# Designs tried in a protein design chat: VHH binders against o26223. Part 61

Target 1, 191 residues: o26223
Amino acid sequence: MKLLWTSQHIKVTVHIDGKVSKMDVLEAIKTRRSIRKYQDREVPEELIDKILDAAMCGPSAVDERPWHFIVVRNREMLEKIPEVHPYGAMVKDAPVAIIVCCDSSLEKIPGFWVQDCSIASQNILLAAHSLGLGAVWTGVYPLEDRVEGIRRLFSIPEHVIPFSVIPLGYPAENPGTRDLFDPDRIHLEKW

## First folded at step 3 (VHH)

Design d46 (framework vhh_gefurulimab)
Fold by ESMFold2-Fast, scan of step 3:
Structure d46 (fold): chain B 191 residues (1-191), chain A 121 residues (1-121)
Amino acid sequence: as target 1 above (191 residues)
Amino acid sequence: EVQLVESGGGLVKPGGSLRLSCAASGFTLSSYAAAWFRQAPGKEREFVSAINSGGSTTYADSVKGRFTISRDNAKNSLYLQMNSLRAEDTAVYYCAALPSFWTYDISYDYWGQGTLVTVSS
């Protein structure tokens, strides 16, 4: 018999002007959903700054931190993303998108930039969720046509690799909860 | 040295109640999941109930609604309240600290001596 684990809650207490904002890290991870419909509302720059700060706090192989970020708020540019990214149609309706990139000149260990940029992308999703925003990861790397399309659209240099496009905004949809825990994928002491 | 000591067993009539206790020493039980198992003579060991460190519980279908598992972290103890006892509940009851709430290896030899529960007229 396999028993179901009850999640442990780690509460993060953030003191802002004497007020306590609650964000249980485990709850944030478990309740984050991909959001593809956004309200017609601007996202304040202060929230984008907090999201990018969180993105850069991820672990990185040999602390190479190869990530660069492009923040896109221009409506004309957002409307062009679906032309080079077939599953990025929702980006045109988002108030902002973040493009996560790898600067290969910062690589210290070949290949680990993919893990580094994946961690940064997930931190963007979690940070956005914690701030009351919704976001979705749309894949760019390793699909060569998408990589080159995004590079050309945003004038990205040849030594920089666009990894993901993450539209974000205030959510205009509320997906239900998910039960994803599968104890059959957990092995004790040995396979 | 890690020790679990069961107590509270005895002879009880059908429909009666018993409360089993399990005292832990040598470690902090509240940091572990914990469970009750039982074994009748000539039968294999059977899962009865488990509780994780956060207080979430699970029960075998045969005891659901009749038995209640609980813990007291201040006393480093685990309990099993058994109500509406039946003849088929007759067994030696063992407590165990679980390495994980989601899986269990019956080959572990950390059962202790157990406590005997006999349900008869």
Scores: ipSAE 0.000, ipTM 0.188, lowest interface PAE 16.2, mean pLDDT 82

Design d47 (framework vhh_vobarilizumab_d1)
Fold by ESMFold2-Fast, scan of step 3:
Structure d47 (fold): chain B 191 residues (1-191), chain A 118 residues (1-118)
Amino acid sequence: as target 1 above (191 residues)
Amino acid sequence: EVQLVESGGGLVQPGGSLRLSCAASGFTFRSYAMAWYRQAPGKGRELVAGITSGGSTSYADSVKGRFTISRDNAKNTLYLQMNSLRPEDTAVYYCARTRSIYSFTDYWGQGTLVTVSS
């Protein structure tokens, strides 16, 4: 026998006001916020494994799936990221960061790896949110100084391109919700 | 219950080849990333090669192009094909289980000795 619900793959179950709540896909998309303040708590390896599993499930151009991931937990290394990334100050305070990379040897269609790595990055953000964590995407590619700085810091080979740095942790902030729906951006049948 | 049993180690001359095997039991082998580590006399353990549950591989720079990691999920067996062996490859080689090549290693085999000398 099997249960009708699970928190492992498609839903996250949390206790809210004494009630069990499930975060479905639409709720996760609509409520995810960039989180830049983290509790001083370790993120369990099992949650990182789930996040990386979700990251690799994204669509990619001609199924090239060029992404590679570096998981950084070492405090000294996390503290050096802001030196090569001007908008990555929050990374030094995160318990863990994931660096999303493209292995150019896996690229089947020139240029589409940027879209592939964007999809992987967004899946990391959504998966983290669904598991009760907070995360933020800090951009690396296409800024040459950031790409080469991250490459040198983490000994990334020349054929591999660092794309994004995503710090993760249990959130120490709770940003307000956003209502971003704009019907003026929707056109029926023609522009 | 979880067991990792290495075999295939031995004495080989420089330039020779060896194939290491690791028989896994007590868990769903296909669901785990697996790795080979080695420990040379007077040195710490170092990662040699890793393979994900999906078959993606990674190698230490010192062995890239000479060693090949592979797996047979039907036989619950991990392999390391070692070619162009050098005296510097002399070490005890350990089979290891991880949740991912990026996450915690939780089980180790007993190790198998590889000696490269004339």
Scores: ipSAE 0.000, ipTM 0.109, lowest interface PAE 19.0, mean pLDDT 84

Design d48 (framework vhh_lunsekimig_d3)
Fold by ESMFold2-Fast, scan of step 3:
Structure d48 (fold): chain B 191 residues (1-191), chain A 120 residues (1-120)
Amino acid sequence: as target 1 above (191 residues)
Amino acid sequence: EVQLVESGGGVVQPGGSLRLSCAASGFTFSKYALYWYRQAAGIERELIASIRSGGSTNYVDSVKGRFTISRDNSENTMYLQMNSLRAEDTGLYYCARSIYKFTSEYFDYWGQGTLVTVSS
């Protein structure tokens, strides 16, 4: 007889497609895919809260954290997004979308808000994936027509810049695995 | 699951003291402002005291100088020290944490309450 250690009390689980599984950070990063087809199923507010909490945990230049978020559930508003964003057709069919914005009044160093909002956008995608949801990043900034279209549609003030529109929901598609590792892009010690 | 559990209520005579506790779980305690509310029979709940994440406090005028709100972030617990209690302090005391939905709606998380009775 041997004294056994159990990991049950330290078990971490993730709810995916009605099933519970363990997903580590590397697995989440490698298996996240853009999802553009969604089930006709509501996303609970609790999951949106967790996603936005994760979004705000990203690093930002000189800790400026310039991000603001608009959560859109209104079907009429979701249906209008494709009219001002040509490649946002899937947003109409999503149960919810998050618009990532920069409040320029919070910017401490010019231009770095783009990197900050990119990090927030990616964290939304990863958090959604980890919670069994699918999402896709649709670009807004720096395309002037999309920026102004989204600004007008959602009454966004002049000092706030819409950066991305991220529809999300329970996935209605299952894309295959991708192997994107390319050693030719890695240089040791110098170019 | 967000949980707030009050304790420390009881029966005391006028001029007495009680210390209420609010034990919290299910959220990052140190990041939230926390509140004590009081509800007397047939009267709406009123805000008695608040404490922000940075430690700054606020009190309703009727309890200033008599009540002290504090927090222990290491124990995930908020306290209300009540001194010089009066009959009008009688009521159910609730701890609360405010949380905003990412909409225009505002939701408060409340405990079940702890009863304080000041009587001779």
Scores: ipSAE 0.000, ipTM 0.086, lowest interface PAE 21.6, mean pLDDT 82

Design d49 (framework vhh_7nfr_2)
Fold by ESMFold2-Fast, scan of step 3:
Structure d49 (fold): chain B 191 residues (1-191), chain A 120 residues (1-120)
Amino acid sequence: as target 1 above (191 residues)
Amino acid sequence: QVQLQESGGGLVQPGGSLRLSCAASGFTFSRYGMSWVRQAPGEGREWVSSISYSGGSTYYADSVKGRFTIARDNVKNTLYLLMDSLKSDDTAVYYCAKTLYSIRKYFDYWGQGTQVTVSS
């Protein structure tokens, strides 16, 4: 029985016993990388549904859950994103993108929607990785020109704030591994 | 610049004892978990034991529980494996490994190894 969960360009952690296992949560967190090159292959709708379900499972301030999502598959619309987002060039090559938005009418505590939408964005990245996809978070908020550009492009209402644009697809690159653990950032009992 | 250097291996009779040492440098030793891993000829690597950064928690493979003791000296930046009641099936190259403190069996750096041979 093969219980291995992998994508073509994502390194799977091999345990010391020589066994390759289905990616656990910690492995998914540690091996997720920003992916900016995608295969010319459609992402099934059920995978997008699973990703969005995971996005909505994040914690939010006072359980306000202010997030809304726009799923963009239209090639013409994907190709227009780089015109309003200068570091979003990879979006035009992705089969799909998710725009994470905050509905300010759902906000119960001022300002915490940024943290709420950050959590939702990270959950999208982790869920995509766990399903064999690659994704990258491209920043929109708090850059006013990008917020306005994305709002206009996707007819987003004034009370809704576009937060991030996350292109995703099957990976066509493997950026390798990173050692990010820094014990100097951990303080015991006091600063 | 992470360096791990094992020593203390050798030939020992069945039922005998050995003490392995691992000298660590290039990182803050006292902040990381450490592990011992072995590889017998023609076999894959087998995890033997792990110790938390403080020494407050230790973990052992079922094959060595009650016979081996893992220990550390955070002042000397040294990891130890005290091996009692050695059996012929303990014959292997023993490696010191730096463990990420949050994942006991996930290793990012390895030493060169020290040979342990248990024979009459």
Scores: ipSAE 0.000, ipTM 0.089, lowest interface PAE 18.7, mean pLDDT 84

Design d5 (framework vhh_7aqx_2)
Fold by ESMFold2-Fast, scan of step 3:
Parts: structure tokens; sequence; C-alpha cells
Structure d5 (fold): chain B 191 residues (1-191), chain A 123 residues (1-123)
């Protein structure tokens, strides 16, 4: 019932003929959608570099920054991911995927690497969206079969834990935006 | 990193034509989208046109559509702006730009910029 929280208006810039208009941070956060259909176009290496730079800029517990990234462009390898990840069928059709990993040797505080890698994964999704790409987070950790399947497929050592697989590319779908604001989940001063 | 250099600017009469070239250095030419921007004195940089990384898509500002054509030659690491039916309002410094995104009209989307080339259209 808080008028300020329920009466906000968001205006989204129209996309014309593949043209991407300027997007501020709040617009990027609110309009990012999971994209599972990609154009048959390669993503420039420079875009991947920008995305990974953004991924590494996330906060991490005691600045441990345990994340490592595998960039997969090889079609044969991308086609094998659905064999070990049941909800990763779209990965085989993506021009590139990023596997977010935790190097446990870099962990300073037990267990916080999950939060660190979650932050890195979300930054990848937001950075991709801001650069005109589409992406989707496919979960690996904590599902034991997926962790071991991805580890085996990409020769990941035992001290490194694959956390997420994020396919990305130029979008071949345009899902609408959502209004997810729920004032009932906001409590003032106390529960 | 990638270096851009414009050429082909100069003085031309209204109704005339000019072709601007932008030559790039580096091994990333085929993976970039390219654009042209222009800036008249006292004004902000204005989008003119763009060409996608594949060359399959082009975009133009309404003020130049039908008169200007953008193209790229990957073998020469060069992209072009063919300017026909020039008007006095087209007088500006023209900048070429390179970026990895789709057809963006915003200067912030481009990582690399040329130094600019002056185009003057007289009546």
Amino acid sequence: as target 1 above (191 residues)
Amino acid sequence: QVQLQESGGGLVQAGGSLRLSCTTSGRTFSSYAFSWFRQAPGEEREFVGAISWSGGSTDYADSVKGRFTISRDNAKNTFYLQMNSLKTEDTAVYYCAAGPSALDEQPYAYDYWGQGTQVTVSS
C-alpha cells in the first residue's frame, strides 16, 4: 500500500533493426531476461574480455576472489554439455559459453565461494545484456552429477569446483520485461 | 590497442559527393562493428551510420538515410562512408569508431575512435 513503491513508472527504449539504445544500470537490471536462442554469429573476443572484467569486479568475502573462468567456443565441446547437464540443451546452440569455477586453494573463508561465484555469474549476465548479448545461467553446483560431469568434460582439477555454465550470444528471441516489485516483501524497521 | 585513422575529408559543393575511409590496425577488424559519428562546432557527437561485424546489417540516422552508405572491406581492414547529395548541414568533423556491440547509436558503446576528419559543404 505504499504509494511510492507501487506507483513507479519505467520506460523502456524501443529496439529498431538490431539497434541497441543506451541503457542505464537500473534499466539493465530490470530488463535483463534469460536468453536461450542465439543467432548463428560469433561473439567478438573483446566482448568476452569486457564481460570477464566485469565478472571479476564483484565483491568477494575477505577479497578472496576464488573465481576462474573457462571460455568454450569449440562446437564439439559445447554439444557435449547437455549430456551432463539436463537443462543445458541451449548451450549446444550458443556460439560461446563461460564456465564459472571456484579455485578452492584461493578460499580464505569456508563456504563463501558460493556467494562469490554467484556474484560473478550475475555480473556476467548483466554485462552481456548491457553489450547487446543474451545469456542464461545454467546451474551446476551444488548438483553432484553436474559438477562431476562438467569437471570430467573440461579436465577441471579436483581442487576446482565448476559453479555455473553460462551460454551467450546475440539474441534470437526478445522476451518482454516483467514487473516483479512486491511491496509485501518490504518491512520497515522490523519484520 | 586498435588504432583508427580517417581520410577523404575536404571541401565540397552542396549536391556533391565524398567518400570517407577509416583504416584500422590490429587483428580484430573482422570481429568489430563500425560506425561514423559527426560533430559540428558547439554540438555533441551525433550518430551517422553503423555496419555490423558481418557486414550484413547497416543502420543510419534519419538525416542521412538514402544519401549515405556505409560499407566495409575486411581484406583491406578499412570501412567507408559514401556521402551523396551533400547539404550544408552535413558540415562537421567526422569520426570513425569501432566497438564489439550490435548497431549502437551511443558514443559510449565504442571502444576505439579516430582523430576526426573535417568535411565542409559550401553552398
Scores: ipSAE 0.000, ipTM 0.106, lowest interface PAE 19.7, mean pLDDT 81

Design d50 (framework vhh_7aqx_2)
Fold by ESMFold2-Fast, scan of step 3:
Structure d50 (fold): chain B 191 residues (1-191), chain A 123 residues (1-123)
Amino acid sequence: as target 1 above (191 residues)
Amino acid sequence: QVQLQESGGGLVQAGGSLRLSCTTSGRTFSKYAFSWFRQAPGEEREFVGAISYSGGSTDYADSVKGRFTISRDNAKNTFYLQMNSLKTEDTAVYYCAATLRSIYKFSDEYDYWGQGTQVTVSS
């Protein structure tokens, strides 16, 4: 057992095997960073299950929950993603990626599926971070060439829209903390 | 950019009250969150209380909740710590601090600090 104090907040983190890490929700939100470099190490299926459970817990417009997920572990398929997604070069080096999709047949209110899938994508990023993994959101929708490229590559039917590709793995980089709070973006009572 | 200066410290008997003031110089006082920390001899620096940039949120250490109140006056570029029902264990040097970030209980998140003011509570 090893006790570690964080630099930003006084918090006791217990490391037993290097696999057990606990952080509160605010700490997870503030310390999550986009991770684009991954260890050559498999992500256990049970962690992916926990991440997808978290993804499905987001709020959804009129509770339509239009999201579907494709879990990609096949290296040949991961290596083809950069061919249809120019900013997805890091995906080929990830042990796994999750493709967040919208099934339009589940949509109850037009257009709100974008917000629904954004919420699911962010929950994936936060859940991955809380479990000691790193991830990054690579955009697919609304870029038509990327949407069609990903659809073709993964045999996604016409009524389903690929929204984001999120590679994830054990991080091989450690970006520093961010100072993003900007009070000039907060207006009291009026603009 | 901003400088902080404490005032209002001194000697007081247990059960008494003191009000500390922290006057700021510089620009855009209303953009800063403010806090008070204290350090007793031989002890670590401890969080006391904080107030958000809007004044809409305050936070206090458990040891001072119900006894201390933090407030701010944007027109005077000053913020305060009203200390009631003082105990001998409240004896410490009190520091005011400012940050453009959210209020924090950890001192390394504060960008600007005062020089400190002594508060001594006798029995």
Scores: ipSAE 0.000, ipTM 0.149, lowest interface PAE 17.7, mean pLDDT 83

Design d51 (framework vhh_gefurulimab)
Fold by ESMFold2-Fast, scan of step 3:
Structure d51 (fold): chain B 191 residues (1-191), chain A 121 residues (1-121)
Amino acid sequence: as target 1 above (191 residues)
Amino acid sequence: EVQLVESGGGLVKPGGSLRLSCAASGFTFSRYAAAWFRQAPGKEREFVSAITSGGSTTYADSVKGRFTISRDNAKNSLYLQMNSLRAEDTAVYYCAASRYSIYKFTDYDYWGQGTLVTVSS
């Protein structure tokens, strides 16, 4: 059996009902897709808490961890996001959105908050996917009009920078997985 | 049905040349790395050469400068041009395909049945 075990055995644990599955890390990374269509179904608060726990577990430059999160469930507020974010039309149809923010007062090394908030955003996408939810990263920073629009809409202080808006919900679409491995982007020893 | 079918094997004299072909079907060949492995009588299967989906090549030290691997994605085909053949090149040659540029035989997803190359006087 040991010699028959291969990397083809991607570990997915599916409960009998098929509603919940736990993926191994590589499968989660490779099968996550941007989801922009959501079921008319509430996301339990406990799942949001698990997602945010995962978001905060990312590596951070000099362990500055400058991230703050706004959880938006109010339908009227979600419906206003497309007014300040032209590519965020799907947000109005999501049951919930997470706004990833940087508190500049927590920044220890200038400029690395962008990497920190990118890591947090990606962890939200992966955690959502692992829990049977779909999500999409809609960009806010560094587009000044979107940054100020989101700040105004959610009463975000000037020392806090909105980085991304991530709508999420139970998926109402199933795009196929992507085949993105390109070994010509891998250079051995030198360029 | 996924298949890799080798052809072009045969008997050649030392110093001679031979070209092996591998026809792929049942999967999107252009997205896979492809490789040639060989197995001599009584020995373990060993790596010969690999080519990535984008065309980057790798060779075993024993064949560098003598063998050339190439691919034709439009024809779903892999080739091995073998020049300056030596008695120690005698082996069954296998075509293999993988999502990765990995040379260990256990890491490849798909394998052909092999084609015999004999180098002798």
Scores: ipSAE 0.000, ipTM 0.253, lowest interface PAE 13.4, mean pLDDT 85

Design d52 (framework vhh_lunsekimig_d3)
Fold by ESMFold2-Fast, scan of step 3:
Structure d52 (fold): chain B 191 residues (1-191), chain A 119 residues (1-119)
Amino acid sequence: as target 1 above (191 residues)
Amino acid sequence: EVQLVESGGGVVQPGGSLRLSCAASGFTFSSYALYWYRQAAGIERELIASITSGGSTNYVDSVKGRFTISRDNSENTMYLQMNSLRAEDTGLYYCARKWFGSLYRYDYWGQGTLVTVSS
């Protein structure tokens, strides 16, 4: 594949766990992978704050910004997530998880909160990756049993909808790179 | 969870030396710039020295050549070596870590350590 655009992009230098890394935005997007194995290391609060700052910077329909976030560090609570989320087994092994929620009272356009919370979730994944962390999006909405389970487990009010659970930590795996470019999905001028 | 704990303050005569330490926990120490502030009686806190994550240092003019800021990333500790101390150096010395997000800013402060320069 041709990487003719990478040399023209701004490089961002970050200090991650004592290391200096340089990563432009396209590199971050292309190299982010779902990480499900974590080191037994605490994630500093400042990194979580940076990630949540980035999550809230996403675009939202009619600027409704309906997202709320629950930060879970309590080991007993993390261990209970797999009981209500069948594909969330890795969450119990993570040092922290972020639950992305929609406050329906903030919704201005019906139904668009799903897109808003998807954008916030992706920003969490990209920000975590840029800071040397690994994360994975585990789906909650639109599966009613998972929504109800997460709501009860974290005492979430009925007007708030849990959307995703994102465990985060320092990565203990490196799944490698992917080449996902498919020119057959690109149409010029018309379908 | 973020904690900064200063130590090493005391009473010294003019011309004496002290080394202050700031022990940090609850964050990735090597990734952040760190700061020493001084507060004299009746005066607001003044930035005295800073050290970046990369090790670059900066000092207020009144302490240049006399004070040296350093860090030990393996020990999660920042130091301020103070030489040729003067009466005007008397004050509470605070360790600080600052964060400047796009939407908000916040500072973490230690409890302070007292330095008294007197005859």
Scores: ipSAE 0.000, ipTM 0.087, lowest interface PAE 20.5, mean pLDDT 83

Design d53 (framework vhh_lunsekimig_d3)
Fold by ESMFold2-Fast, scan of step 3:
Structure d53 (fold): chain B 191 residues (1-191), chain A 119 residues (1-119)
Amino acid sequence: as target 1 above (191 residues)
Amino acid sequence: EVQLVESGGGVVQPGGSLRLSCAASGFTFSSYALYWYRQAAGIERELIASITSGGSTNYVDSVKGRFTISRDNSENTMYLQMNSLRAEDTGLYYCAAKIYRGFLPYDYWGQGTLVTVSS
């Protein structure tokens, strides 16, 4: 069996609503929702590459950039994630997942890798949304059982810490809009 | 316009073989899972075989080891190779696909092809 895949060239971007549109940064931030239901459609590798490029553009403490990423498309491996991650049931139905990891050997200042990997994870969610995909952040760190479960499943070395598992795909649900602005949480000049 | 067209049905004796084909058009064939359903007289359509976009297959217990589903993405065609046919395999065979428009799924069906297993 020979299946030859070449990089797909995407010249026109289509929104989740099916229209050609422009989404600015503020719109992307405000309209991104956690998506847990996915179409049974493959996500092109070109889109994954764009998402990972965006993930690596985040700031990091002392420019340590400790992140590594595992891209999982293997159905059997995706189906095993819920066994070690109780709230990751939706991962088995996603066409692809990204595991965000910290290489502790790259850490320059203790503890800041958590913030670094959080920024990378959020950039993945925003980039996916801007490209017409849906995604959700499922937490791994700091829950020790999940960290060790994911480590064993994906042969992750002991100096690397899995931080989050982010399934993504074309959305099969459309959650409603939320207005989250709360002026009572803003304090001027003093608490 | 999405279109699925079956062919290859016919009359065979028990123990015989048939190969069904489903020619697809109007969507990106390689991106979608595809299905074979069977409908016997007086019975609802049942899923007998499926193949994912990546080529993974699944079968209902009654046809495992006898039927083989396959796809040819270059020809936009799905196949069902049926061996060791039994009288109980008699029915209309439908190919099917679930195609998304935005986030809404739409089920598409072929017209069906008749398989009769008799002496």
Scores: ipSAE 0.000, ipTM 0.265, lowest interface PAE 13.1, mean pLDDT 86

Design d54 (framework vhh_lunsekimig_d3)
Fold by ESMFold2-Fast, scan of step 3:
Structure d54 (fold): chain B 191 residues (1-191), chain A 119 residues (1-119)
Amino acid sequence: as target 1 above (191 residues)
Amino acid sequence: EVQLVESGGGVVQPGGSLRLSCAASGFTFSRYTLYWYRQAAGIERELIASISSGGSTNYVDSVKGRFTISRDNSENTMYLQMNSLRAEDTGLYYCATKLWGYIKPFDYWGQGTLVTVSS
């Protein structure tokens, strides 16, 4: 008989509006969805701290850890993001956004900072989801107009590269779960 | 505005020495890797030497032991000390840097300085 998947689960306990929700790691990965509609409710600073801590726990090439983060709560600044990021319209409606940046002076291996910042961005999305928040990755790098616009808006120095803008908040939408498993993308031993 | 300006090129005899300078402005010089490229007639530009922000250096095999790259972060200047020059070292020498800044990684180039090794 074919062996069925047997997995051990690691449960994460999360406080959501006074309630406790449990989500295992695989469940968090599989049920995370891009959230673009948010409740008009502030995200506690403590949750942002937990999300940023999780972002910094990702692996980086040769442990270069090139990421820096800008936390934006100012409504006026959030409302300006769509002016420089055409697909960032939802950011103005979010209570907070995190801008993931690369400090190029910390780069030890050319080009790997993109992977490092991608890992940090994904950890932000997963951590937010595990904490009962919704978030979406809006791409900045490698799109010229967006990199330039975000840099100027937030006074980001020349040696620092804005990589992604991640608005987050309590979700005001509930998109369905997707089944993306495709066995045709798995090759045994060789291509 | 990012600007790189080379100087120090000239005509020298085989076995002679030259020191090239690259004066930089418009970016935080100390934080970026800097490069020397050489372009001979009819050939694409070749990377000959690099120096990282931390001072680590790399050289193409043809110049190892003869050329020395260095930088002075207080003066925003990079140097290439060229010793034991040969006819094959003749070419236009460009300083360059790669800045991530506005759009994509931008390659910035100086105007070039001509080095001619002749008898």
Scores: ipSAE 0.000, ipTM 0.102, lowest interface PAE 19.2, mean pLDDT 85

Design d55 (framework vhh_7nfr_2)
Fold by ESMFold2-Fast, scan of step 3:
Structure d55 (fold): chain B 191 residues (1-191), chain A 120 residues (1-120)
Amino acid sequence: as target 1 above (191 residues)
Amino acid sequence: QVQLQESGGGLVQPGGSLRLSCAASGFTFSSYAMSWVRQAPGEGREWVSSISGSGGSTYYADSVKGRFTIARDNVKNTLYLLMDSLKSDDTAVYYCAKRLYWGSKYFDYWGQGTQVTVSS
C-alpha cells in the first residue's frame, strides 16, 4: 500500500503491483492494455470510488450524463455473467466488475447515449490503469441477447440499457506495450 | 421509407378477445424492438408492450400483464398483440411503434392506429 495525496481526494492508499503509482495522461493512454487475468486480491473501495468519479467526468451530449453504474463484487453473481455473455469468461475470475448502464429517461438527444457510455467506459479503463489495476471492456450493447441477459441477472429496469461489463483487478499478466501509429490513416485537408 | 400498418381492431364485448396485427416494411424488422402504444379518448399515449428484435424478450405494462401477449413473425415482418379478458378501460386507438433502439424512450416511427372499443 502506498499513500498518495490529491486535491480531489486528500488521501489515497494504492498497491501498485508492478504498475507505476502515477502516470501522466499520454503514458496512461499509450500503455493501457486489456487485462483478462487477475490476482486473487480485493480492490479497495477507495479505488472504485476514484474510478467511478473519473467515469462521470467524461463529456456527454447536451450534458445529459445518462450513465448509471452497477458495482458487482458478489462471487455468485460474477460467476453468472459468462452464462449470458459468451466472451465474458474472465469476469468470473475478477474480484469486481462494473456494469455501465444508460438511463434512457435522461437522454436528451436520441442515440448520443452510446457515445456518452463509451466515453464513461474508456475513462474506467484509463483510471483503473493509472491506479495500478487492469481491466477490459466486454461489449453488451448493441447485442440483444447480452443486453437482455445482463438486464435479467441484475434486475435492470426496461428503460435502463446495460452498455458494457468491465471486470477489473490487480493484473496477473503483462502483455507489454504496442506502437500503433499508422500515418496511412491520416489525411491532410481532404481524403 | 418505413411503413407500419395496424389491423384487427373493432368492437368487442367485455371479457372478449381480439388480435391486432402490424405489417412492417422499409427497414430490417428483425433488428429492431417493436412496441404497442395506446391512446384512450381524452388521454395521453400509454405504453402497452414491447418485444425485442429476436422475440426473446417481452415486456408488459402492469395494466395488461397476464391478459395481453405480444408476438412477432420476423419472416412475415408482422407484429401481433393478442388481447384477452378485455375490459372497458382497454378502449383506445392502438398504435404499432418502432423504438429508435432497444430500451429507448423514443419511438421514431408510428402506424396510423387501429380502434379497439370494448362495450356491452
Scores: ipSAE 0.005, ipTM 0.296, lowest interface PAE 10.5, mean pLDDT 86

